# Designs tried in a protein design chat: VH-VL binders against Defective in cullin neddylation protein 1 (DCN1). Part 35

Target 1, 240 residues: Defective in cullin neddylation protein 1 (DCN1), of Yarrowia lipolytica (q6c0b6)
Amino acid sequence: MVRSDWRAQEIRRVMTFTGSKEKTARDALEKFDWNVEVAIDHILNTPQVDLSGASKVFDKYRNADSDEIDLDGTIQYITDLGLSLEEPTVLAVAMTAGSPSVGTFTRKPFVEGWAAIGGDTLPAQQKLCRSFAESMTSLNADFQKIYKFTYGFLLQEGQRVLPQETAVDYWRLLLTGKYEHLDKWLSFVTEKYKRNISRDAWNMLYEFMLFQAKDPSLESYDEDGAWPSVIDEYVEFLKE
Key: E = the ipSAE of ESMFold2; O = the ipSAE of OpenDDE; V2 = 0.75 times the mean of E and O plus 0.25 times the DockQ between their complexes.

## First folded at step 19 (VH-VL; framework fv_ciduvectamig_arm2)

Design x1 (from w1 with light chain T94D; at its last look DockQ between E and O 0.79; V2 from the best seeds 0.82)
Fold by OpenDDE, look of step 19:
Structure x1 (fold): chain C 240 residues (1-240), chain A 125 residues (1-125), chain B 110 residues (1-110)
Amino acid sequence: as target 1 above (240 residues)
Amino acid sequence: QVQLQQSGPRLVRPSQTLSLTCAISGDSVSSNYAAWSWIRQSPSRGLEWLGRTYYRSKWYNKYAVSVESRITVNPDTSRNQFTLQLNSVTPEDTALYYCARLKLITMGGIYFDYWGQGTLVTVSS
Amino acid sequence: QSALTQPASVSGSPGQSITISCTGTSSDVGRYNYVYWYQQHPDKAPKVLLYEVSNRPSGVSSRFSGSKSGNTASLTISGLQAEDQADYHCQSYDSSSTYVFGGGTKLTVL
């Protein structure tokens, strides 16, 4: 029996047992190295998500010449979601839809990302965006996820640190209204620190904001603690 | 800081090709945070966007309908610059030409935050 | 493709408040929250004053404010100063994914 024949039989077997489509059966078999039992168990225990709805949404905005949403398509899409570009909620969309970079979407992560949370239609996605927006109003767990996501999302290929200008822009975007001392931080970064921003610096600022909210006087701040040097320098700056 | 330095001839004869270069410093022509554009300004037409280029997995170009058939915007990663070519120029193409950075924020870009010094190009026989 | 409509010129005395209008269509100003204002001094490139109707970039005076109603956006300059004498341009984005500018307004401070 030729390998192709064997594989076809296994696919049919999985389909027969699970009632799944050929593609689903094949994907599962490939994922589990053609172990039929494991593939069957996987299909039966994994909710089958209809991706067609989200895919239709993608099709509305994709580039005519490629299977990607380009800059203009993205702008239209964001607009149709009821958002403007200078809203933190847009970053939640980027994260949800698995955007690879600013101003672009690819089909697979877009479709899978939205479908996973019930974003099968534009109205459904709009509703979800309203929920995202609510989570962006305060320093909470959901916001922190977006905050952390943002750093990696902005990094270009080969970059280890975020350009200061970019960091500043996105701190303004993300932290306005959430961090009382944002202006002081930005002043420190641009006037004193004057360096590009590491992931650690980015992430630890969030922690520091929470810390500072609990201890506005910073009396309990420990320089010997697990704070990066940039935060230590910032604390010194605040004392001046 | 981002700086854009323009260069190219300031006089072009009718039917010839207008060519300008914009050298980028402080940013990359293939930046994820930018699209690079040409804009011209004239008393009769005011500011007019002509075209843009940006890179993701490939280069994307978009041109204004008014010049689409005659315009080419080309990036040069080796020199970190981008160029404008406008073919078959007429006196109507006389204008102050700017290269500019289209600022990309979150997932899009609408306005221009950095501009070159401008190049007055006169189309005359 | 069509330029946004601005008054050709406006004038005001120091300390006064002036408003510059930018009228588009339902395909640009009326459709998007993407209205931008630029200030341009003689022999200088335009500088962004406002983004998305009413937001000020860092370094821009609080004297500059913006609003939008329907297809018309407005730039208001309060406490007019001599240094405000310049050309002002509005810019938007249209449904054809094109960047559109207004005709520009010359502001004279008397």
Scores: ipSAE 0.903, ipTM 0.963, lowest interface PAE 0.5, mean pLDDT 94
Fold by ESMFold2, look of step 19:
Structure x1 (fold): chain C 240 residues (1-240), chain A 125 residues (1-125), chain B 110 residues (1-110)
Amino acid sequence: as target 1 above (240 residues)
Amino acid sequence: QVQLQQSGPRLVRPSQTLSLTCAISGDSVSSNYAAWSWIRQSPSRGLEWLGRTYYRSKWYNKYAVSVESRITVNPDTSRNQFTLQLNSVTPEDTALYYCARLKLITMGGIYFDYWGQGTLVTVSS
Amino acid sequence: QSALTQPASVSGSPGQSITISCTGTSSDVGRYNYVYWYQQHPDKAPKVLLYEVSNRPSGVSSRFSGSKSGNTASLTISGLQAEDQADYHCQSYDSSSTYVFGGGTKLTVL
């Protein structure tokens, strides 16, 4: 029972009309009982991303037994991206690839995250990392997303707040050269505040940095405003 | 603030098991921000890394090739410590043994920022 | 023998600059920028001096500097002082051996 002529023909029709790859077209036809119009409509209304390239990159660094990139695989991967382990650009990689925690990547978030932005090969990922680094040179909206992502990325299961030592390390990593008063903030946190860091405190520091950039003297700082108490205490610390 | 306190015997006979304990204060053995290692030092070999344990949903261990058939590193979350077991010791295992924290930042880390006080272990008949 | 090669000893006078070498292979020092230096005083544990070739942790004097070329990394101590008398260890990373160390260098200040 030879069906190759009409099946191949139907697959080519779907590929031609939608611009999809053969696997996408075949899968849609099989799903919808080889109804070309329904398969085309499905593909056009649910755009699909080819995951095979990013999956090959993952395979290069995964632990063979666990389908995860572990600490050693992570070191090798970050090195091959052309990054140092202790540069802030690595956090953009962690965000893009949906890393669940320091030193770990899992397949699904890794592959889907890279594929969504065209990171289909290691060289493509390397090029994207250079773009990440450029976008992280100032306090902008793209950098703010990475900054906010970092808190949740660092938070260990069972923790509600980030340990102060960890927060200080990552503020230094992320904000050196970006926040003029970083040393003052870190001194305040370690010498006066002396508490672990809430997500609200972490996020609101970014908002305060934007505010302070527009009003360096803090002349318009609202004593009764929407700032968390940690920022009120910091402003008092700045006044001596 | 982080401190590593070592304990264990200083004299071990050949063919026995060397067993050392490293108690952690100011941090957790299951911390996302650290990994935990044993390192030894001898005049002829200098510093030599022996093994590493860390927690990410489960425990991951890696051992130096030179000792991998004889070594176990065991974390203990209830006591907040980790142990070294080195089987079938010989006089060549005589060394100053350190436990150390490997600080993990961003996606990894390679250097040891806190060390125990050291335990000189002599292997002799 | 150690995975990385360091001179067994070096000496210098106060105010002098000295350099300690650390030679590995294309699979460690030559492949990665993961070169670390530790200072160890007698009867004390090693303390991090430099990380990732040339970066200084908070509290480490700018007299300590580092560089790397090919398979060889270097620690330079400028303005040598009496308290610099110690053992110095280099460390790198190798994908199979993981953490690899030099044999150590004893610095004598005279």
Scores: ipSAE 0.760, ipTM 0.870, lowest interface PAE 1.1, mean pLDDT 89
ESMFold2 (binder alone), look of step 19: mean pLDDT 90; pTM 0.923

Design x2 (from w1 with light chain N33K T94D; at its last look DockQ between E and O 0.83; V2 from the best seeds 0.82)
Fold by OpenDDE, look of step 19:
Structure x2 (fold): chain C 240 residues (1-240), chain A 125 residues (1-125), chain B 110 residues (1-110)
Amino acid sequence: as target 1 above (240 residues)
Amino acid sequence: QVQLQQSGPRLVRPSQTLSLTCAISGDSVSSNYAAWSWIRQSPSRGLEWLGRTYYRSKWYNKYAVSVESRITVNPDTSRNQFTLQLNSVTPEDTALYYCARLKLITMGGIYFDYWGQGTLVTVSS
Amino acid sequence: QSALTQPASVSGSPGQSITISCTGTSSDVGRYKYVYWYQQHPDKAPKVLLYEVSNRPSGVSSRFSGSKSGNTASLTISGLQAEDQADYHCQSYDSSSTYVFGGGTKLTVL
């Protein structure tokens, strides 16, 4: 029996047993190295998500010449979601839809990302965006996820650190109204620190904001603690 | 800081090609945070966006309808610059030409935050 | 494709407040929050004053404010100063994915 024939039979077996489509059966078999039993169990125990709705949404905004949403398509899409570019909620959309970079979406992560949370239609996605927006109003767990996501999302290929200007822009975007001392931080970064921003610096600022909220006087701040040097320098700056 | 330095001829004859270059410093022509555009300004038409280029997995170009058939915007990664070519120029193409950075934020770009010094190009026989 | 409509010129005395209007259509100013204002001094490139209707970039004076109603955006300059004498341009984005500018307004400080 030729390998191709064998695979076809296994796919049919999975389909027969699970009632799944050929693609679903094939994908599962491939994922589990053509172990039929494991594939069947996987299909039966994994909710089948209809991707067609989200895919239709993608089609509305995709580039005519490629299976991607480009800059203009993205702008229209964001607008139709009821958002503007200077809203931090847009970053939640980027994360949810698996955007690979600023101003671009690809079909698979877009469709899977939205479908996973019930974003099968534009109205559904709009509703979800309203929920995202609510989570972006304060320093909470959901916001922190977006905050951390943002750093990696902005990094260009081959970059280890985020340009200071970009970091500043997005701190303004993300932290305005959430961090009382944002202006002081930005002043410190631009006037004193004057370096590009590491992931550690980015992430630890969030932790520091939480810390500072609990201890505004910073009396309990420990320079020997697990704070990056940039935060130590910032604390010194604040004491001046 | 981002700086844009323009170069190219300031006089072009009718039916010839207008060519300008914009050299970028402090940023990359293939930046994820930018698209690069040409804009011209004239007393009759005011500010007019002509076209843009940006890179993701490939280069994307978009041109204004008014010049689409005659315009080419080309990036040069090796020199970190981008160029404007406008074919078959007429006196109506006489204008102050700017290269500019279209600032990308979150998932898009709408306005221009850095501009070149401008190049007055006169189309005359 | 069509330019946004601005008054050709406005004038005011020092200390006064002036407003420059930018009128578009339901396909640009009326559709998007994407209204931007630029200040342009003679022999200088335009400089962004406001983004998305009313937001000020770093370094821009609080004397500059913006609003939008329907298809018309407005730039207000309070406490007019001599240095404010310049051309002001509005810019938006239209449904055809084009960047559109107004005709520009010359502000004279008397």
Scores: ipSAE 0.902, ipTM 0.963, lowest interface PAE 0.5, mean pLDDT 94
Fold by ESMFold2, look of step 19:
Structure x2 (fold): chain C 240 residues (1-240), chain A 125 residues (1-125), chain B 110 residues (1-110)
Amino acid sequence: as target 1 above (240 residues)
Amino acid sequence: QVQLQQSGPRLVRPSQTLSLTCAISGDSVSSNYAAWSWIRQSPSRGLEWLGRTYYRSKWYNKYAVSVESRITVNPDTSRNQFTLQLNSVTPEDTALYYCARLKLITMGGIYFDYWGQGTLVTVSS
Amino acid sequence: QSALTQPASVSGSPGQSITISCTGTSSDVGRYKYVYWYQQHPDKAPKVLLYEVSNRPSGVSSRFSGSKSGNTASLTISGLQAEDQADYHCQSYDSSSTYVFGGGTKLTVL
């Protein structure tokens, strides 16, 4: 191909100025009609993440007839990550990959989410999952993000509140071994409260768990304070 | 509390279509937290999964290879139920038919936590 | 894909421990942690006893335990009681066959 080196020269010029890889430089040049100054300005103001690796992982598990990973593809993917379907670490994967609902991944959130944290290959994702598991061993800030993510992840379109059965299942999943009084909370919810779970109730349990860990006797609990009524009711239940 | 209530004929002639209904209470057939299956049981084959339906923006169906040319599982959101239709039945389709909820937790599910009461269907001339 | 293999029957006396095996292949029991056990009393639907090899749902006695080694999973019932007399089914997952079951084991309490 005669004259093919002029495009290579412009690509190298962009790479030299920006420190970008060849693909990034070429993509910017193509987008802006091979205007070197505009391509450089674009790269410097909007750094790109390479999505190709995570996209290849998605392609391995997607339904052949659609651009989604369906329930069976999800089972295979989670297994290949080295995870059990019923361990809480899977929710960290769902959050990272922007899963819209249980048993489904869609391409854009999956690819962008993994690429953003270096999950460019299945082995890289496996390694990240081990880190997720380590961060989920206690009530810490990273775990709290996953805990709060879970409520919205579980809400079905058209639902205002989370069904009690679902909330109980995920409280068991997330909080076993992390909340000493989990059995009491679940008993309260199923035997006394008997209502579906609002986002506020879901989030405020986490805050209460942190409070109770620092004040196990609840001596400083203020019934007239900032706690929602569901937590007041729970504290009364604990005293029985 | 989730309950599955089955209904449908118990005697079907060969070559006809077997139709069974599973009515759901305490959950929704379009729930993101579950998938819905038909399973049959016979002395010679034990438990045998037949098909699964679930909703994620649209309906997804999957059928066991052994029956996939003859089976349809149809969800009905207005009645909160799902049906089994098995075409061109033979005496080999005689079995105790169950509907069951496939529990989905985190990103999937593999076991059936709620079962209907069972419908013994006999295929005979 | 092949069905899971269970013994057709097992028996034990009250107070004893018994074990029911469930043998699959490297494509199901040997590949996945997805092994489930169901108890089925006469004229009743199956009821889940264990999920993911060894986990007990709420309300299931600690007398029921599970394990897996290679292609074989095991259900152990300790302190055998008359009410344990039932059929027991194992279940796993296979990527081609989807949900696969064992042939079932009839437990007789002597």
Scores: ipSAE 0.733, ipTM 0.853, lowest interface PAE 1.1, mean pLDDT 89
ESMFold2 (binder alone), look of step 19: mean pLDDT 90; pTM 0.924

Design x3 (from w1 with heavy chain Y33I, light chain T94D; at its last look DockQ between E and O 0.65; V2 from the best seeds 0.79)
Fold by OpenDDE, look of step 19:
Structure x3 (fold): chain C 240 residues (1-240), chain A 125 residues (1-125), chain B 110 residues (1-110)
Amino acid sequence: as target 1 above (240 residues)
Amino acid sequence: QVQLQQSGPRLVRPSQTLSLTCAISGDSVSSNIAAWSWIRQSPSRGLEWLGRTYYRSKWYNKYAVSVESRITVNPDTSRNQFTLQLNSVTPEDTALYYCARLKLITMGGIYFDYWGQGTLVTVSS
Amino acid sequence: QSALTQPASVSGSPGQSITISCTGTSSDVGRYNYVYWYQQHPDKAPKVLLYEVSNRPSGVSSRFSGSKSGNTASLTISGLQAEDQADYHCQSYDSSSTYVFGGGTKLTVL
């Protein structure tokens, strides 16, 4: 039996047992090295998500010459979602749709990302964006995820630290209205710190914001604690 | 800070090719948060966007309809610069040419935050 | 490329408030909130003053404000100062994914 015949038979077997489409059966078999039992179990225990809707949305904005959404397609897409580029909610979209880089989307992460949360149509995605926007209004767990995501999303290939200017821009974008001392922080960064921003610095600022909200006087701040030096320097700056 | 330094001839004869170079410092021509553009300015037409280039796994170029048949914007990663070539120039192409960075924010870019010093290019016989 | 329409010139006295209009179409200014304003001094490159209609970048005076209604965006400069004498350009994005500029407005401070 030629390997091709055997594979076809296994696909049919999986389809028969699971009632799944050929593609689903094949994908599962490939994922589990053609172990039929494991593939069947996987298909039966994994909710089948219809990806067709989200895929149609992708098709509307994709480049005519490639299977990707380019800068212009992205701008139009964001606009059609009811968002503007200077809204932090756009970063939630980027994260949800698995954008690989600023101004681009690829089909698989886009489709899977949206379909996973019920974004099968543009109206559904618009509704989800409204929900995203609500989560972006305060320092909460969802916002923190987007905040942390943003750092890595902005890094260039081979870049380990975020340029200060970029960090400042996105702190303004993300933290305006959420951090009472944002202007002081930005002043500190631009006038005193004057260095590029590490991931640790970026992430720990969020923690510090939460800390400062609980202890505005910073009386309980411990310089010997697990704070990065940039935060220590900032606290010193605040005392001046 | 990002700096753009332009270079190239300031006089071009009709039907010849206008060529300019924009050297980038403080950023990369393949930046994930920038696109690089050429814009020209003239008294008759004001500011006019000509074209852009940016890198996302591959290079993407887009040109204004008014010049798309004659224009080429080429990035050079080795020198961290990008160039403008405008073929078959006429006196109507006389203008102050700027290279500029299209600022990408969140997922898109609409405006230009850094500009070169400008190069006045005169098309004359 | 349909250029956005701006008045050729405006003037005002120090301390006054002036407004510069930028009129586009339903395919650009009317469609998007992507309206930008630039200030350009003589022999200088344009500098962004406002992004997305009314937002000020860092370092831009609060004297500069922007609004949009329909297909027309407006830049308002309050408390006019001599240093405000410059050319002002509006910019938008159209449905063909093109960056469009206005014709520019020369502001003279009397």
Scores: ipSAE 0.917, ipTM 0.965, lowest interface PAE 0.5, mean pLDDT 95
Fold by ESMFold2, look of step 19:
Structure x3 (fold): chain C 240 residues (1-240), chain A 125 residues (1-125), chain B 110 residues (1-110)
Amino acid sequence: as target 1 above (240 residues)
Amino acid sequence: QVQLQQSGPRLVRPSQTLSLTCAISGDSVSSNIAAWSWIRQSPSRGLEWLGRTYYRSKWYNKYAVSVESRITVNPDTSRNQFTLQLNSVTPEDTALYYCARLKLITMGGIYFDYWGQGTLVTVSS
Amino acid sequence: QSALTQPASVSGSPGQSITISCTGTSSDVGRYNYVYWYQQHPDKAPKVLLYEVSNRPSGVSSRFSGSKSGNTASLTISGLQAEDQADYHCQSYDSSSTYVFGGGTKLTVL
């Protein structure tokens, strides 16, 4: 027998026992000081999501000088996904990939987020984006997640409330064609309320939109209910 | 309403540094929904993008290849402004200089929605 | 020379239609749907007229329309009016050059 790299042999042993890929086996062995039994046990008892595909997509767009996708990388990436930079579907991508802010992606959230839903290649991500767009045509639970995500995504460091003008811009972006009374809501916010927007106000507008869709005349609206005061004020504004 | 107010000299001598300031009102230079650029205009070249700065947990800068060895764009959070410094100017740098906001809705944008008033800079001895 | 090629000037009479071309390369106009048109009146900063090839911002007349084929984008102004007399600039995006502009077109309404 000729001598061989014992580490390569241990990697193959772990791969054979677990059915894992080489990287998974190597990473586990390195984590557990090349103890084969412990590495095998870890792999078999830990759900494994293959991150390599999404990582390769990230590598195509990352800044040459850092491990981040900057604004130019984002423009190229969103274009390659088949999306317009200003369509609301891009917010679903931001949520899925855990973008920390407009025009930026970082590796860990990007890779883990896409891998978790099968976005292991650019074509797979493109297909998922078409599904995102379809889910965003109506006020449903999937769209609500994207709507709620958007508030935190837009907050500046150190802000606790969203500036009114930013909230108005993104309400127009997200809700045009989806909320019949959007113009009334925006008029109320700009002409009467005149305050910056809390997360509760942002989130509860969605709940109110769902309520109003089921009860357009607001016959069952309860001012003593769990609605925030901004919604009570809006309902009064609608009755003018 | 976002407004960009420019200031700086109208006349600069060859080999000196051109320095312009763009003061921002109605927005923040560190806004997570904006990026900030300098653009110049001349009869021979038309509009020409020069450089961009924006903040996302740290500052990111990018410069046009044509000037990248001579240009610096510096944000200043405390004064809510950003500056252009263009070193070693020649008469070819004579132009009308604009600062502009790059619109960033959703994940990005590639057009300029607010412009400063413009500063005509002549480079001549 | 400018990154995108536009005619230096175009003229038309009131009521006519005119078209301004903007020719780039396969790495900008030919690759991306990111073509923007700016209108610039004398002594004024440019103002966005069209975005993403053919979309009109609120307040821009439907007389302005845009299209793209291959490496060439076009701005069409129908029903020319005296106030349309201005300079028109196209812009695109290139991954190396970033924001690229045309040389500008002076429109004269006769």
Scores: ipSAE 0.764, ipTM 0.876, lowest interface PAE 1.0, mean pLDDT 89
ESMFold2 (binder alone), look of step 19: mean pLDDT 90; pTM 0.922

